# Designs tried in a protein design chat: VH-VL binders against q8ixk2r445to577. Part 15

Target 1, 133 residues: q8ixk2r445to577
Amino acid sequence: FFGMLQNKGLTDYCFDYNPPDENQIVGHQVILYLCHGMGQNQFFEYTSQKEIRYNTHQPEGCIAVEAGMDTLIMHLCEETAPENQKFILQEDGSLFHEQSKKCVQAARKESSDSFVPLLRDCTNSDHQKWFFK

## First folded at step 10 (VH-VL)

Design p94
Fold by ESMFold2, fold request of step 11:
Structure p94 (fold): chain C 133 residues (1-133), chain A 119 residues (1-119), chain B 107 residues (1-107)
Amino acid sequence: as target 1 above (133 residues)
Amino acid sequence: QVQLVQSGAEVKKPGASVKVSCKASGYTFTGYAMHWVRQAPGQGLEWMGYINPYSGGTKYNEKFKGKATMTSDTSASTAYMELSSLRSDDTAVYYCAREKYTDYYFDYWGQGTTVTVSS
Amino acid sequence: DIVMTQSPSTLSASVGDRVTITCRASQDISNYLAWYQQKPGKAPKLLISAASTLQSGVPSRFSGSGSGTEFTLTISSLQPDDFATYFCQQYYHYPYTFGQGTKLEIK
């Protein structure tokens, strides 16, 4: 799968990666923002290694969740995907993080109307459902 | 250079409609939400809503639902706002404003379009 | 809706003065606050975002501070070009709302 990773419940919102320094793509948080087609900031690839790759830079970035955290942060991809970078995109649209046993949910940043993807206990909420466009 | 150029002033009678345009240049039009803000004579600013020109998706301030309709024409890099069933209290300057990428405040504004509704 | 209340509504000051404009939010908005300057007959111009982040090209005599419910815009040494109306705006929750404005008149 390749394209914009869109949320079902939070309509018109997509995964977005906009690092403050375009030359340093590692270590910043993935956000949710209004879907757009500008540049490559909303284009991701779901690979056979269960990675969500950000393919607009070399070396490529892969979404990870660090131990004990619930935020999605960009790491460098590795030849063999490490466990913290493995996500299962299920048939019902849920995005399951294997290492933590949690699902990716569209969540409010600081209870505001700004949004980020966060790990949460898995539910059947449409805010935990994702699809590529 | 980012520019937002709005259509000219309009004088209307109560009950009419008006469609204000906002032509964008100097950036990727579909990459930024376009907001509309009104300012009645001698008054402050009031947020009306936005359109995402990529998807056509909109969000309205509840006060303007049924009054304002926001659309865009991506091939013309132009956003529109139509006001229906005009009343004298719709007299105002109407601004388009571009949302800052990944933030939610406004970094560029159109020059404003004065709409005057008189009996 | 989050109500933004500015004080004072009108402020008269002399060139060289330090002036402070306040903005209160009806609920906690963290630092999701912007300040705009508007001159007569012109569109607003963004000065400050995130309560305190000065925008590119804005003179360093402008500064912002605050978080939660109370915010200030300060002009450290008033210049003739600073005659304008100033608005705060919250972008924490929809609908986004503006303060009623502070008209700065140079005495």
Scores: ipSAE 0.456, ipTM 0.837, lowest interface PAE 2.8, mean pLDDT 91
Fold by OpenDDE, fold request of step 11:
Structure p94 (fold): chain C 133 residues (1-133), chain A 119 residues (1-119), chain B 107 residues (1-107)
Amino acid sequence: as target 1 above (133 residues)
Amino acid sequence: QVQLVQSGAEVKKPGASVKVSCKASGYTFTGYAMHWVRQAPGQGLEWMGYINPYSGGTKYNEKFKGKATMTSDTSASTAYMELSSLRSDDTAVYYCAREKYTDYYFDYWGQGTTVTVSS
Amino acid sequence: DIVMTQSPSTLSASVGDRVTITCRASQDISNYLAWYQQKPGKAPKLLISAASTLQSGVPSRFSGSGSGTEFTLTISSLQPDDFATYFCQQYYHYPYTFGQGTKLEIK
């Protein structure tokens, strides 16, 4: 699967990665932003290694969860996907992080009207449902 | 060079409607939310809402629901805002403004369109 | 709605003066605050974002500070081109709201 990774519950919002430096694509947080269909900062790929790859620059970035965190951070992809970069996109649309045993949920950032994907206990909420478009 | 060029000044009677256009150039129109902001004579700025040109999704200030309708034409790279049931207090300069990508403030503005409502 | 209150509403100053404009939010908006400059008959121009980030092309004599509920725009040494109206804007919550403006005029 590839393209925009869009949330079901939070209408019109997609995974977005917009690093402040195009030459430094790792170390920043993945956010949610209005879907625009241009690819680029909203183009992601779900691989057979259960990675969510960001394919804007080489080398490719892979979404990771750092220890003790509930945010999604961009790391470099590795030849063998590390455990903290493995996700299961399930048939029901839930995005499950294997290492933390939590699901990715669309959530408000700092109680603002900006949004980010965060790890939360798995529920049947549409805010935890994702699809590629 | 990003440019937002709005339609010309309008003079309307109370109860009429007006449709203001905002033509974008210098960037991918569908890639950025377009906001509308008005400014009554000698007054401050008032946020009206935005449209996502890609999806057509909109968000309105509650104050302007039923008053303003935002649309867009991707083939023309143009955003539109229609004001209905015009009243004298709708007299203002109306601006389109591009949202800074992922940052939610406004980096580029149209030159403004003056809408005058008078009997 | 979040109310943004600027002070003062009008400020008279001379070229070379140090000027400070304040913007207060009715609730905590973190650093989701922008400053704009507007000259008569013109659209607003973005000066500062995220409370303190100076935009490209904006003179270094402009600076912004603050977080939470109180913010300031400072012009270290006024130039003739700086006499205008300034607005703060919060983009923390919808609806986005602006301060009522501060008119900076020549003394």
Scores: ipSAE 0.864, ipTM 0.946, lowest interface PAE 0.5, mean pLDDT 96
Fold by ESMFold2, fold request of step 11:
Structure p94 (fold): chain C 133 residues (1-133), chain A 119 residues (1-119), chain B 107 residues (1-107)
Amino acid sequence: as target 1 above (133 residues)
Amino acid sequence: QVQLVQSGAEVKKPGASVKVSCKASGYTFTGYAMHWVRQAPGQGLEWMGYINPYSGGTKYNEKFKGKATMTSDTSASTAYMELSSLRSDDTAVYYCAREKYTDYYFDYWGQGTTVTVSS
Amino acid sequence: DIVMTQSPSTLSASVGDRVTITCRASQDISNYLAWYQQKPGKAPKLLISAASTLQSGVPSRFSGSGSGTEFTLTISSLQPDDFATYFCQQYYHYPYTFGQGTKLEIK
């Protein structure tokens, strides 16, 4: 799959990666932002290795969750996908993180009206349903 | 160079409507939400809402629901805000403002459109 | 709605003075605060974002500080170009709200 990764419950929002320094793509948090067609910041690839790749300029980034954390962080992709970079996009739209056994949910950042994807216990909430467009 | 150019001043009678335009240039129009901000004479600034020109999605300040309608025309790189059932207290300067990508505050503003409602 | 309260409403000062404008939020807004400058007949202009981040092209005599509920804008040495009205704005929750403004006048 390739395109903008959208949330069913939080309509009009997409995965977005906008690091503070365009030359430092590693180590920053993935956010949710209003869907747009500008540039490459909202275009992601779901690979056969179960990666969510930030497919912009080289080197490519892969979304990861570090041990004990719930935030989705950009890491460099590796030849074989590490366990913390593996997500299963299920038929019901849930996005399951294998290592943590949790699902990606659209959630508020600092209780504000800005949003981020976070790992949470899996539920049937539309805020845990994702699709490419 | 980013520029937002708004339509000219309007004088209207109570009960009429007005549609203010905001022509964007110097950036990818569909990549940025466009907000509208009102400033009544001698008053501060009041946020009215936004439109996502990519999707057409909107969010309104509850105070302006039913009063303001925000639309856009992507082929013309233009956002619109229409005020209906005008009253004298709708007299104000209306600004369009571009949301800073991923940061939500306003980095560029139009020059403002004065709407005057009088009998 | 989050109420933003500025103080003072009007400030008279001379060129070279150090001036401070205060903005208080009715709720914790972290650092989701911007400062704008507006001159008569002109649109607002962004000065500071994230409470303390100075925008490109804004003179270094401007600075911002604060987090949570209390914020300040400081001009370290007032210049003739700085006489204007200043607004704070929260972008933590919709509806976004502005302070009522501080008019900075020449004494």
Scores: ipSAE 0.715, ipTM 0.905, lowest interface PAE 1.4, mean pLDDT 93
Fold by OpenDDE, fold request of step 11:
Structure p94 (fold): chain C 133 residues (1-133), chain A 119 residues (1-119), chain B 107 residues (1-107)
Amino acid sequence: as target 1 above (133 residues)
Amino acid sequence: QVQLVQSGAEVKKPGASVKVSCKASGYTFTGYAMHWVRQAPGQGLEWMGYINPYSGGTKYNEKFKGKATMTSDTSASTAYMELSSLRSDDTAVYYCAREKYTDYYFDYWGQGTTVTVSS
Amino acid sequence: DIVMTQSPSTLSASVGDRVTITCRASQDISNYLAWYQQKPGKAPKLLISAASTLQSGVPSRFSGSGSGTEFTLTISSLQPDDFATYFCQQYYHYPYTFGQGTKLEIK
């Protein structure tokens, strides 16, 4: 699966990664933003290693969850996907993080009307359902 | 360079409609939300809503629902805002403004379109 | 809606003066605040984003500070080109709202 990773519940919002420096793509938080279909900052790939790969730059970035965090941070992809980079995109659209045993949910950033994907307890909420477009 | 060029001034009678255009250039039109902001004479700025040119999705200020209709033509890189059932208090300068990507404030503005509603 | 209140509404100052404009939000908006400059017959121009981030091309005499509910725009040494109306804007919640403006005029 590849393309824009769009949220079902939060209509018209997609995974977005817009690092300040395109030559240094790691270490920043993945956010949600209006889908634009240009690829680039919104182009992701779900790999056979269960990575969510930011396949726009070299070296490629993979979404990771750091210890004790509920945010999605871009790390470098590795030959063997580390445990904190493994996600399961379920048939029902839920995106499950194996290590934390939590699901990725579209959530408000600091109670604002900006949005980020955050790890939350798994529910049947459409805000925890994602699809590639 | 990024440019937003709006259509010319309009003079309308009460009850009429007007459609203001905002032609974008210098960037990928579908990549940025386009907002509309109005400014009545001697008044402050008032946010009306935005359109996502890629999806056509819109978000309106409740105050302007039913009054303003935002559309876009990606082939023309142009955003449109139509005002219906014009009243005298719709007299204002209307601006299109580009949202800073992922940052939500407005980095570029059109020059504004004056809409005058008078009997 | 979040109400943005600027003070003062009008400010008379001289070239070289240090001037400060205040913007108060009716609720906590973190740092989701922008400052714009508008001259007569012109569109607003972005000066400051994220409460304190000076935009490219904006003179360094402009600065922004604050967070939560109180924000300030400061011009350290007023220049002739700075006489204009200034607006704050919150982009924390929809609908986005602006302050009523502060007209900075020549004394």
Scores: ipSAE 0.921, ipTM 0.960, lowest interface PAE 0.5, mean pLDDT 96
Fold by ESMFold2, fold request of step 11:
Structure p94 (fold): chain C 133 residues (1-133), chain A 119 residues (1-119), chain B 107 residues (1-107)
Amino acid sequence: as target 1 above (133 residues)
Amino acid sequence: QVQLVQSGAEVKKPGASVKVSCKASGYTFTGYAMHWVRQAPGQGLEWMGYINPYSGGTKYNEKFKGKATMTSDTSASTAYMELSSLRSDDTAVYYCAREKYTDYYFDYWGQGTTVTVSS
Amino acid sequence: DIVMTQSPSTLSASVGDRVTITCRASQDISNYLAWYQQKPGKAPKLLISAASTLQSGVPSRFSGSGSGTEFTLTISSLQPDDFATYFCQQYYHYPYTFGQGTKLEIK
């Protein structure tokens, strides 16, 4: 799968990665932003290794969650995907993080009207349902 | 360079409608939300809402729901704002403004369109 | 809605003066605040974002500070080009709202 990773519940919003310096792509948080269809910062690839790859840069970035954390951050992809970079996109649209046993949910940043993906206990909420477009 | 060019001044009677245009150039039109802000004579600025030109999705300030309709034509790189059932207190300068990518504040503004509603 | 209140409404000053404009939010908005300059008959121009981040091409005599509910725009040494109206704007919650403006006049 590849393209814009959209949220079912938070309509019109996509995974987005906009690091402050395009030459320093590691260690910044993945956000949600209005879908724009331009590719680039909103173009992601779901791989056979269960990675979500940021597909605009070499070397490629892979979304990770560090142990004990709930935020999605950018790491460099590795030849063999580390466990903290493995996500299962399930048939019902949920995006399950194997290592933490939690699901990705669209959430508010600092209670504002800006949004980020975070790990939460898995539920049937549409805010935990994702699809590529 | 980024440029937002709005349609010219309008003089209307109460009860009429007006459609203001905002033509964008120098950037990918569908990649940025377009906002509308009004300024009544001698007054401050008031946010009216935005359109996502990619999806056509909109968000309105509740004050302007039913008064304003925001649309866009991606083939013309143009955003529109239509005001219906005009009243004299709709007299204002109407600005389009581009949202800074992922940052939400407005980095570029159109020159403004004066709409005057008088009997 | 988040109410943004600016003070003073009008400020008279001379070239070379240090001037300070205050903006108060009716609730905590973190640093989600921008400052704009508007000259008569012109569109607003962005000066400051994130309460304190100076925009490219804006003179370094402009600075912003604050977080939460109180914010300040400072011009360290007023120049003739700085006589204008200044607006703060919150972008923390919809609807976005502006302060009522501070008109900076030549004394």
Scores: ipSAE 0.691, ipTM 0.897, lowest interface PAE 1.4, mean pLDDT 93

Design p94
Fold by OpenDDE, look of step 10:
Structure p94 (fold): chain C 133 residues (1-133), chain A 119 residues (1-119), chain B 107 residues (1-107)
Amino acid sequence: as target 1 above (133 residues)
Amino acid sequence: QVQLVQSGAEVKKPGASVKVSCKASGYTFTGYAMHWVRQAPGQGLEWMGYINPYSGGTKYNEKFKGKATMTSDTSASTAYMELSSLRSDDTAVYYCAREKYTDYYFDYWGQGTTVTVSS
Amino acid sequence: DIVMTQSPSTLSASVGDRVTITCRASQDISNYLAWYQQKPGKAPKLLISAASTLQSGVPSRFSGSGSGTEFTLTISSLQPDDFATYFCQQYYHYPYTFGQGTKLEIK
C-alpha cells in the first residue's frame, strides 16, 4: 500500500512530514495536515516488513516510536526493521504499533486545532482508522 | 512568484448575490488551503472560512454559514466565494488569503474585492 | 470564540521612536499568534509568525514576543514606512480571530 495515509475520523487530514531541512530528514515529528495530493510530504508506503516508509528522499526514512514517547518520529530505514518501526495496518483500518501495543490515533496537538498522530490505547474510534488513498 | 488576483469591485442591491473570484498563480493551487477574510469599512479583520482546493472540503465560521459559499475550480486555479441575501452590513472588502503550509497563518493575500450593498 | 484585544487602538509617534503594541488573548493560545501590517487600500502583510518569528524581507527593527495570553509587537526605531495599522491574529482555535487593530500615525 502506498500514497496518502488519510484518517477516517478526522476528515481530509493525512500523514504529513515536512522537515525543515530536506537534506536532513530524520529526527522530526510526523504530523497531520490537510490532504493535498501533491505526493512529496504526504507520500508514504506500507511495506511487507511492516514499515511505514517515507521514500521520496534518499536515504529512505521510516516512522519510528522512541522509548517512552507517544509521537511518531522519522528515523532511517534499516536493513532489518527494528521493533520500534513495526506497524500492522489491520483490515479494520487500525494502525497497530507492535512494540508499544498501542494504536495510532489522530489527536489534537497541544489542545489546538493542529493535529498529530499519537499512540493511544486501541479503541474502535474512527480517529484510529486509516486508509491509503 | 506567488500571486492572488481577485475580481473587481461589486455594487449590489439588498437581497442580491455576488460571487468573488481569487485567481492563484506561482504555486500549485491544490496544495494550499485558501481562506477568506472580510473587513468592513474602518473595522478589523474577520475570518470567514477556508476551502481545501484538492478535496473541496470547507470549514466555515459559524457566523457566515448560510451567508458565504466557498468553491474552487482547479482547472482555472481559482477560488470563489459567493455571498447570498446581501444586506447593507455585508458591505466590506473581501480578501482571499493563502494558508502557510502546515503552519496555519496567512502568507499571501489577494488585493481585496470591495462589495458595496446599497438600496 | 477567542477574543483578541489590542492596545492601544491608536498610537502617535515620531520617526526614531521605540513603539510597542500589545495583544491580549482571552485564553491561552501558546505561541499561535501572527502580526500583520496593513496600509490604506492594501491587503494585510505578514510580519511575524509563531509570536516571534520574523518573516523573510521584514526589517529587523520589527520583533515579536510573548506566549500564552499576552503578546507584544515592537518597532525599535520607527521609520516613515512603518506608519500603518497593525493586527494580531490567533490561529490556535477556529474560528481564527484578529485584534481590532492599532493605527500607528505620525505625531
Scores: ipSAE 0.897, ipTM 0.953, lowest interface PAE 0.5, mean pLDDT 96

